VH-VL binders against Transcription termination factor MTEF1, chloroplastic (MTERF1). Designs and how they scored, part 40

Target 1, 262 residues: Transcription termination factor MTEF1, chloroplastic (MTERF1), of Arabidopsis thaliana (Mouse-ear cress) (q84x53)
Amino acid sequence: AGETSDTGILFREKLIYLQDLNVDPHKALRVNPSLRSAPISSVVSVETLLSSTGLSRPAVGRILDMFPDLLTSDPESEILPVLRFLSNEISISEQDIPKSISRCPRLLISSVDYQLRPALTFLKTLGFVGRDTITSRNTVLLVSNVERTLIPKIEYLEEGLGFTREEVAKMVVRSPALLTYSVDNNLVPKVEFFIEEMRGDVKELKRFPQYFSFSLERKIKPRHRLLKEHGILMPLSEMLKVSDGQFNHWLLELRLRSAERR
Below, E stands for the ipSAE of ESMFold2; O stands for the ipSAE of OpenDDE; V2 stands for 0.75 times the mean of E and O plus 0.25 times the DockQ between their complexes.

## First folded at step 16 (VH-VL; framework fv_libivirumab)

Design Q01 (at its last look DockQ between E and O 0.58; V2 from the best seeds 0.00; counts 0 for: pae O 6.2 > 2)
Fold by OpenDDE, look of step 16:
Structure Q01 (fold): chain C 262 residues (1-262), chain A 123 residues (1-123), chain B 112 residues (1-112)
Amino acid sequence: as target 1 above (262 residues)
Amino acid sequence: QVQLVESGGGVVRPGRSLRLSCAASGFTFDNYGINWVRQAPGKGLEWVAIISWDGSNKYYRDSVKGRFTISRDDSKNTLYLQMNSLRTEDTAVYYCARHPYIWSGRTFAFDIWGLGTTVTVSS
Amino acid sequence: DIVMTQSPLSLSVTPGEPASISCRSSQSLLYSNGYNYLDWYLQKPGHSPQLLIYWASYRFSGVPDRFSGSGSGTEYTLKISRVEAEDVGVYYCMQALQTPFTFGQGTKLEIK
């Protein structure tokens, strides 16, 4: 009777701890059944390691809530290798490690051998060579499926747009976000609009890969249509880099000038 | 069983050198930072030095800088402290202590300690 | 260097009674991540130090629940709810925020 009472108390303490960490205990137990029998020390050890990177407690809580399996992970054998990989192989600074993890928590549940390193190897073939090519901002590429996610994008740029491997490499290194965009939902529609409606030269996309980061419906189309109404042609970079306020101001000035000439 | 075992202590004269060793067992040695902590007879604990898991970072207390060198041989699971130009104030029991994780010069707790080895510097 | 100051330096306690040890740091040990980088160690007579508390309030594995740590910033406390004979030794606080890591003077706990 005493042992059962003790186990119950310990279990409750663990739940309280999770709550304090802002981890939903119910979700955690559902997703990670092993958590039920795991000692609180296991959870604390994971928190300790994550916090050691500089992550705030709230951030740690968010990550653990997102991935409850981490709560019973072995810090030494499962988490530390990822941190080592980011530090040693990706050359991410200690200061940027917590940023990387916060931005892409999936890193922590990814296999170094089966996911992260192979992805890195592939990225290197695309020109991601050197300390500053992979940063805390684009570590998501390391957790991307090479065959299903990255390669199709490369293929589209090469085959669909007619760019060489070298040209594509330069584009993606300059704009890594390209590799995160959907081919069907983002790249294709934007290219079609550019070619068909804007009658643009594909070479301009090579020079300004950031084109794909802008909203087609909210920014690209409206601005183009306005410019077209005024018979104005401008480079994509000039059209899209300016703020909405600046663009509108500029447009207004143009209208005023046009009216004065009439 | 996780264990640290210090050795190399002895009696030496001032100005002499001594090399301490700390043998680790029962855990992945190269995943951990390791510290030296010493305790003079009848006195408190004093941190001496730390070496990072990969040996890339070393920190020392000021009083031993330039005289002591911390190093590690991961192939032997062994930590070392080369002590040169020893002084009487270096007399102490020297402990090696495991540091689970090192980031940006901060540390958590020393969770595993050795039994210590005695260094006596006397004229 | 961060200076750690413990009080009292010695404490005599009757078994079963509570004990409290204070530790003060010359600067805040609260890091930007919200954790206090303060540890408590116990060195029993003739033994190596052992970890009791880390991050000011986290009990190390295997440490009895009668031990608790509290505090933030520059003031910390170790409490023993019911002192036992096995608790005899010297207690040390240590800041783990930055090198050089520094210990308090130690508090010797004895049984009356």
Scores: ipSAE 0.019, ipTM 0.546, lowest interface PAE 6.2, mean pLDDT 90
Fold by ESMFold2, look of step 16:
Structure Q01 (fold): chain C 262 residues (1-262), chain A 123 residues (1-123), chain B 112 residues (1-112)
Amino acid sequence: as target 1 above (262 residues)
Amino acid sequence: QVQLVESGGGVVRPGRSLRLSCAASGFTFDNYGINWVRQAPGKGLEWVAIISWDGSNKYYRDSVKGRFTISRDDSKNTLYLQMNSLRTEDTAVYYCARHPYIWSGRTFAFDIWGLGTTVTVSS
Amino acid sequence: DIVMTQSPLSLSVTPGEPASISCRSSQSLLYSNGYNYLDWYLQKPGHSPQLLIYWASYRFSGVPDRFSGSGSGTEYTLKISRVEAEDVGVYYCMQALQTPFTFGQGTKLEIK
């Protein structure tokens, strides 16, 4: 049991350590004031656990800069339970654990009992099981609150698209990114534009849910206006998946065919 | 108090068997990988075997592979080394040793050592 | 197997003076995550070994700051800035990169 409080020179050494790790000390102290009194040995022990998973030192620094509350966490009681959950309950391999953490560092500050496991249990009821189970690539879904975030997104897709709960469940299992989009800032405006302005068939959104991944203002609206001005009908996938060059080529080709028939 | 205590050492003739135990206390045993390390009289340290935190991975030095078996019983907080076909060169003090880190798959350092138990293999 | 070679094998130091122990590995101990998997241990007379340094330069909790480790790749150094009577014993480096884990021969540190 060494020194448990830092003052003066020892505090300066802690700041230098954080800078060497590429953690902004001023930001960290603002977000986590308890860091001032934390022994440097406790702070280093967090780096030690995270690095032992296979994360590089730059990745550890980025995570700690993003979530400074981790700097005062007890590795064994507060961080390791998350790692055991990912390994045992999600069945992520040890080689994929650092990838999952790098993709979603928020896992490390999430309660297993009150956040991660309830989210996993809910996702399983939607069909994230067997071949379609949660993987290291989509663990971000586990940090979303079931009642405040996941359920509202499912209910909006049900009501906004007119699909049954079973259809929406199959849709999100096939395209899990749908559960990551904001209802108010993404789903609502894009559904409203598709139905009201584009006069689209909602069945096409079931076939092409990637529609929600494209910018409404930079891509969806401009391309729709061009197609409408020229009286051209184009599937969403052809309209949105292609580069500007390919889109313009197809638009010009269709316009030339129309002019040649005159 | 974090502690490892070995037992089961003794004097045996070549070709016989012996089972060492290492009792752990004061820490969450199933969070850690555990090792056996030995030291022949008047000699340096020699790593013998490791078992991962969940028991799924076991590794041995070549000279004991096929003769020694490392195992753990997490319900009893106990590490074992079953030593078969003992040879005179197995004579040593045997230590059990814990990692200083919770995650046993990536970093191997021995932060807690037992007191050792003596194995003597003599004709 | 990775061979670990220590130098010197024996060292006599006047109390209060510095000491330096070298450790060389037959292959690089630098892993792809950027850490060097080299430990230093001290075995005091009549005692079990104790960890001093891990990952070449990380001081274990409770170890006095007069102990420091450095090095990368195949060459590593343990330094004691001011030797005290309690520092007597045998110092071992160990590679922790891959099984079989292997120790250096040991360096016996004595007080003159």
Scores: ipSAE 0.366, ipTM 0.711, lowest interface PAE 4.1, mean pLDDT 88
ESMFold2 (binder alone), look of step 16: mean pLDDT 91; pTM 0.939

Design Q02 (at its last look DockQ between E and O 0.69; V2 from the best seeds 0.00; counts 0 for: pae E 3.3 > 2)
Fold by OpenDDE, look of step 16:
Structure Q02 (fold): chain C 262 residues (1-262), chain A 123 residues (1-123), chain B 112 residues (1-112)
Amino acid sequence: as target 1 above (262 residues)
Amino acid sequence: QVQLVESGGGVVRPGRSLRLSCAASGFTFDNYGINWVRQAPGKGLEWVAIISWDGSNKYYRDSVKGRFTISRDDSKNTLYLQMNSLRTEDTAVYYCARHPYIWGSRTFAFDIWGLGTTVTVSS
Amino acid sequence: DIVMTQSPLSLSVTPGEPASISCRSSQSLLYSNGYNYLDWYLQKPGHSPQLLIYWASYRFSGVPDRFSGSGSGTEYTLKISRVEAEDVGVYYCMQALQTPFTFGQGTKLEIK
C-alpha cells in the first residue's frame, strides 16, 4: 500500500513539473506512453541539455510540447549528436544554435546519420558550400526529405524552366527558401502567371528567384494588373520589393501625371 | 558505474612540476566537459580549470594561468593537469569533476566528482 | 570575478529541525534564458563534494526531498526541512554563470 502511494505521488509530481514547463501532460502521455514510467529526472535531463544551448525555459517547453518523445530521450545519445552536428558540420555558431532549434525543432528528433548528414551532402551538391550557406534561417533544409521534397523542386527548375544545374544551384543558394516551396501549389502557379499573363522572360526568374517568395494572389497579381491598366512595364524586383504603401504612392503619382498630360 | 579517479598527486618542492591524471569510466568521456577543482587543507573549494568536450576551449583561474595546462586524451578517457612552477599555495586535494552537457563558457553543475588526489608543495 | 558570500559560516542544528543557508552573489546569476546559474554542493566529512541543487532550485537525482533551493538574481537559499545526522558536512554555493566559477566560503553544518 505504501509503494503504490509513493508511485502515485511521484507521478503527480511529474505532471506538475510538465505543467510548469508548459507541456501538456495529457498530450505528452498520449504521444509518448513511455513517459508514464519514466522518472522525472529523465525529463529534467532533457531540459538541462536543451537549456544549455541558450534556449529559454519557455522555448524549451514549447519544443517539448511539440515533440513529447523528447521527454524520454537520452540526451547524450539522441540530442547531443544533433547539437554537435550543427556546431561542427554545419558550423552554426554557439549563439545561433538556439535560434536554429527554435526555428526548426524537428532537428532534435532527426537522425544525424539517416537524415541530417545525407541532406547536407545533397545540399553541398547544389552549392551549399561554406560557413554561411546554411544558417539558422534555413536549417529546415536539413530535415527535408531529399528524394520527396528537395529533388522534385530541383527537377522542376531544370526540366520545367529549362535551367541548367549550375543556374539552379546559384538560384537556390541565393534563395534557399525556393527549396521549401511546394512545386504544385507555389512554383507552378507563379511560373504560369509570369509566362502567360505577364508574358515575362523566364530568365528574369533566374535573376530574381525571390519572386517565388511573394504571394501570387495578394501581391503579384494585383500589382501586375494595376500596372497593366496603366501600360507600365517594370522589372519584377522593382514591382515586388517595394512596400504596399510605396507602391500605391507611386501608382498615384503616375495617375496624376497622366491626367495632367490630358 | 560512472566514475572519475584522480592520480598523480605527491610531495614536491616549489618550482617543480607535477602532472595529474583523471581516469573516467562508465560514461562517454568525449561528450563531457571536465573540471579541476582543488581544496587546500582546511579550506573551501576552488575552481581551477575546465576543458570542453572537444578540447577546443580551456579556461583557467587567474592564479594558475601560464603555469597549469588542462588537456584530455579521449582515446584513453583521461583528463590531465600539467602543473608547472608549483607554489606552496597550490597545496590541495585536487578533484576532477564532470560538467554535464557543457555548451559555451557557462556551466550548470558538477554532477560527478572523483575522490581526489593530494598535492603538497613544500620547501 | 563574481564573489559568493555564504551565511552563516557555521550552523548547529538539532536533528529534526529545519536549517537554512544563504548565498549572495556580487552580481545577478539570472541569465537571459531565465535560469539562475547557482549550484549547491555538500561535502561530507572525509568525502568528495556532491551535487545537491543546480539552477538554484533543481534537485539533483537521488537528493532527498528535504533539500530545497530557492532564490533569484543575487540572493539564494538552501533549506533543509528536517535535518538528519547524514546531513552533516560543509555546504557550498557556486556560481556557474561564467568563468572563473566561484564558490562561497562554505557553511559547516553540525548536529547538536
Scores: ipSAE 0.146, ipTM 0.659, lowest interface PAE 3.0, mean pLDDT 91
Fold by ESMFold2, look of step 16:
Structure Q02 (fold): chain C 262 residues (1-262), chain A 123 residues (1-123), chain B 112 residues (1-112)
Amino acid sequence: as target 1 above (262 residues)
Amino acid sequence: QVQLVESGGGVVRPGRSLRLSCAASGFTFDNYGINWVRQAPGKGLEWVAIISWDGSNKYYRDSVKGRFTISRDDSKNTLYLQMNSLRTEDTAVYYCARHPYIWGSRTFAFDIWGLGTTVTVSS
Amino acid sequence: DIVMTQSPLSLSVTPGEPASISCRSSQSLLYSNGYNYLDWYLQKPGHSPQLLIYWASYRFSGVPDRFSGSGSGTEYTLKISRVEAEDVGVYYCMQALQTPFTFGQGTKLEIK
């Protein structure tokens, strides 16, 4: 009966289960040592809840391999609240819940009370309400810590660029991707280049915040150099929103017109 | 102890109504969707209806649509089946059954069953 | 409606010997998420049904290892490696893919 079972056999069964899900067992045990003592029925219950949302078995395996701490989570007290938050407070439909999780699996390891809801509340103070509310498409903003991540980005836009809080709020509501960029590795270098090398008016960055989405080294700098070399001035939107092929075509066209007029 | 206990069964004439109750204990009731399943005397099992954990989704077998209404009162941990316009073919033992999936409306199993309550519809 | 067909409808087994029950569905129970939405239940004489296996092959907590499920698509099998006296009752398969959820006719297991 059950007395003939071996705890080593039960542990091996858990490892085989994880491998069958495409979860690396050694990584999972290293990241989550508590997994060693967890009953396999508890581990399977996590797969069961995630799969019941409509996630495929490969998608469940990928999520669990990415976040092995989930393998010892209590589905009812630790995972279900996230799903209910997405459904009730973000109003994501049952069909779209698995899509939202697949887009941002980190939601599943995030505390509703200490991370997701505080982030939502803060984003609402910026104007993410009504027509501009958080949707399934931008739930990644909810996994950002308010004090460590969101506020520093807002403060840089206020103090580093000289915008009012009201101006920054409008800017991020219209371009939410701004809240995903690193201050040190993205915003600062691009602002410095724009002001110091391009001699730009920083208020143009308020009108065209997409500037921060373009590669500084692969697109901004090369295009600026070409325009400066030929004495051409363009607004940022005209300079950056076109492909390299279209940009080079326009540059050639402008040079041909300039040569014909002389 | 996790359990479901049905009540409200009885003997009624065709065309009358009954309301079945299913009292839940030992688990967080409003995390679970719950079903009614019936079994006619000497026959197999027949699914009747399901209600989602928040009550927003309700589904019925065709033979009871428009006559039966499933509902839940989470403050009382109780599931209900309002059975109107009863017919002799509704005669059965009625079970409530919980599914192990604790969010949403997609079932994949019935992990906890009640003891059943008997409904007899006869002339 | 998805029709579920069990075979055999009755089975008499010597204690300690294996038993096998087949269940066929009128359409595939394999859902797009990769799971087969097929359950097995046991109803012991005078009792409510109890879950044995879900998703074709997942053994429910507390169910002995001698019970195993297999199959995919439209054909499924429940196996008992060594039948015990407590296994007596009626076994039902059920599809949980779509409403109305539907059961097989049942297989009565008796001890010889």
Scores: ipSAE 0.434, ipTM 0.745, lowest interface PAE 3.3, mean pLDDT 88
ESMFold2 (binder alone), look of step 16: mean pLDDT 92; pTM 0.948

Design Q03 (from R02 with heavy chain G33A S56G N57S K58T; at its last look DockQ between E and O 0.59; V2 from the best seeds 0.00; counts 0 for: pae E 3.5 > 2)
Fold by ESMFold2, look of step 16:
Structure Q03 (fold): chain C 262 residues (1-262), chain A 124 residues (1-124), chain B 112 residues (1-112)
Amino acid sequence: as target 1 above (262 residues)
Amino acid sequence: QVQLVESGGGVVRPGRSLRLSCAASGFTFDNYAINWVRQAPGKGLEWVAIISWDGGSTYYRDSVKGRFTISRDDSKNTLYLQMNSLRTEDTAVYYCARHPYIWSGYRTFAFDIWGLGTTVTVSS
Amino acid sequence: DIVMTQSPLSLSVTPGEPASISCRSSQSLLYSNGYNYLDWYLQKPGHSPQLLIYWASYRFSGVPDRFSGSGSGTEYTLKISRVEAEDVGVYYCMQALQTPFTFGQGTKLEIK
């Protein structure tokens, strides 16, 4: 009763603890109702394990506020296997473990056996090996389900754009962020704009997959509009890789060449 | 119930060997680093050695380095301390002590579970 | 090696009165993650040690709230707000920052 009661002083202690950690108690209880009956010692044990990786207390608080279900996790059976997977199977150094967790806290609520390892195995088939292996910077790929998320993205690039599996694999290894974009909300709109409005050759997307990393509204559309206004053709890499200043300089330079040839 | 139970203590003469065992139960043994800590009669606590959860790292206090070997057999949930070239100053109660939640190395906060101890007497 | 120094080495208290034990380390126990790697243990007569406080101020599960720890860097204090008969024994601080892990000399607490 005293350890599991949420109607007495033990419940107030949990609220004070959460507030001190900068975890919103109302959100935490709404998202994770079992927190109400959890002993405070169990909740503190989660902080203890996470801090042992080198995370600061504010960083631990931010993670627990983002994923309140962790507050009732068993550190030994539910969190420790993830940390060991990152250290032993991904080979992330001790110094980089806190950064990897901070970049992708969802790792901590992911099954090693049913999510992380299957994702790693699949990514290796695409060429994420050797120099191109998964690092602390792109562990977000490991939290994507192979069948529901990764394969559909690969299939869209193959079938929707007419690329071979080998070509798509090279694209995603060179630009791993491709596997983080929504098919419906990112890839499709950008492909549609490229094909239908820019009248582009899809082979250029294979050569410059970074196209998908640029904002459609803030960069792609405005720069295309300027080029179209002046009748200028420019490769995607020249159009998008450069600052606004360099883009405008190249635009002016091309306009001057066109005027001299008339 | 979480338990650590030491055994293998005894009375030996200087220069002889002894092997201590620490049997673990009630928890997943290979998730933890385990230590040996000793206490001479009427004296304070003295850390002796640690072995990492996977057995890949071991550390010793200087006075036992080269003479003592810490090891673990995860299939038997048992920690060992092989004590060679024993000296009278090694006379102590030897405890095994668990580090909680160790995923790598020995970086942790405390010894959360202690055994009952086993007595080693090195006497001429 | 990090040297741990406790004060006092012995104290005698009337039940219900407060007690305070100090621990000083020869170098900072503050790690880069912001935690102080200082523990407090109690060894009751005839028993093995038991953990009271870790990271200077975190009370271990099941430890009464009359025990509290404070301090940072090289100076740490264990306080008992109201001493009870079951609190008798020897109190040790320990640094858990680096090997060899080292204990203070111990503080024997007795009831008058």
Scores: ipSAE 0.427, ipTM 0.737, lowest interface PAE 3.5, mean pLDDT 89
Fold by OpenDDE, look of step 16:
Structure Q03 (fold): chain C 262 residues (1-262), chain A 124 residues (1-124), chain B 112 residues (1-112)
Amino acid sequence: as target 1 above (262 residues)
Amino acid sequence: QVQLVESGGGVVRPGRSLRLSCAASGFTFDNYAINWVRQAPGKGLEWVAIISWDGGSTYYRDSVKGRFTISRDDSKNTLYLQMNSLRTEDTAVYYCARHPYIWSGYRTFAFDIWGLGTTVTVSS
Amino acid sequence: DIVMTQSPLSLSVTPGEPASISCRSSQSLLYSNGYNYLDWYLQKPGHSPQLLIYWASYRFSGVPDRFSGSGSGTEYTLKISRVEAEDVGVYYCMQALQTPFTFGQGTKLEIK
C-alpha cells in the first residue's frame, strides 16, 4: 500500500511539472506512453540541456509540447549530437542555435546520420557551401526529405522551366525558400500565370526567384491586372517589392496624371 | 554508476607544484563540463575552475589565475588540475564536480555529481 | 563577482520542527530565459556536497519533499518542513549565473 502511494505521488509531481512547463500532460502521455514510467529526472535533463542553449523556458515548453517524445529522450545520445552538428558542421553560432531550434524544432528529433547530414550533403551539391549559406532561417532544409521534397523542386526548375543545374543552384542559394514551396500548389501556378497572363520571360524568374515568395492571389494577380489596365510594364522586382501602400499611392498618381492629360 | 574520484593530494611546501586528477566513470565524459571546487579546513565551498566539454574554454577564480591550469584527457576520462606556485591559502579539500549539459556560456542549473575530494596541504 | 550572503550562519532545530535559510545575491540571478540560477547544496558531516535544489525551486532527484526552495531575483529561501536527524550538515547556496561561481558562507544546521 505504501509503494503504490509513492508511485502515485511521484506521478502527480511529474504531471504538475509538465503543466508548469506548459506541456499538456494528456497529450504527452498519449503520444509518448513511455513517459508514464519515466522518472521526472528524465524530463528535467532534457529541459536542462535545451535551456543551456539559451532557449527560454516557454520556448522549451512549446518544443516539448510539440514533440512529447523528447521528454524521454536521452540528452547525450539524441539531442546533443544535433546541437553539435549545427555548431560544427553547419557552423551556426552559439547565439543562433536557440533561434534555429525555435524555428525548426524538428531538428531535435532528426537523426544526424540518417537525415541531417545527408540533407547537408545534398545541399552542398546545390551550392550551399560556406558558413552563411545555411543559417537559422533555413535550417528547415536540413529536416526536409531529399528525395520527396527537395529533388522534385530541383527537377521542376530544371525540366519545367528549362534552367541549367548551375542556374538552379544559384537561384536556390539566393532564395533558399524556393526549396520549401510546393511544386503543385505554389511554383506551378505562379509560373503559369507569369507565362500565360503576364507573358513574361522565364529568365526574369531566374533573376528574381523571390517572385515565388509572394502571394499569387493577394499580390501578384491584383497588381498585374491593375498595371495592365493602365498599360504599364515593369520588372517583377519593382512590382512586388514595394508595400501595398506605396503601390497604391503610385497607382493613384499615375491615374491622376492620365486624367490631366485627357 | 556515475562517479568522480579525485587523487593527487598531498603535503607540499609553499612555491611547489602539485597535480590533481579526477577520474570519471559511468558517464560520457566528453559531454560534460567539469569543475574544481575546494574547501579550506573549517571553511565554506569555493569554486576554483571549470573546463568546457570540448576543452576549448576554461575559467578560473582570480586568486588562482596564472598559477593553476585545468585540463582534461578525454581518452582517459580524466580531469586535471595543475597547481603551481602553491600558497598556504591553497590548503583545502579539492572536489571535482560535474556540470551537466552545458552547451554554451557555462550557465546551467547545478553541480549534480561530486567526487569524494582529495586533500592538499601547503605548509612551510 | 556576485556576492552571496546566507542567514543565519547557524541554526539549531528540534526534530520535527521547520527550518528556514535565506540567501541573498548582490545582483539578480533571474536570467532572461526565465530561470533563476540559484542552487542549494548540503554537505553532511564527513561527506561531499550534494545537490538539493536547482533553479531556485526544483528538487533534485532523490531529495525528500520536506525540502523546498523559493525566491526570485536577489532573495531566496530554503525551507525544511520537518527537520530530521539526517538533515544535519552545512547548507550552501550558489549562484550558477556566471563565472566565477560563488557560494554563500554556509549555514550549519544542528539538532537540539
Scores: ipSAE 0.108, ipTM 0.641, lowest interface PAE 2.8, mean pLDDT 91
ESMFold2 (binder alone), look of step 16: mean pLDDT 91; pTM 0.942

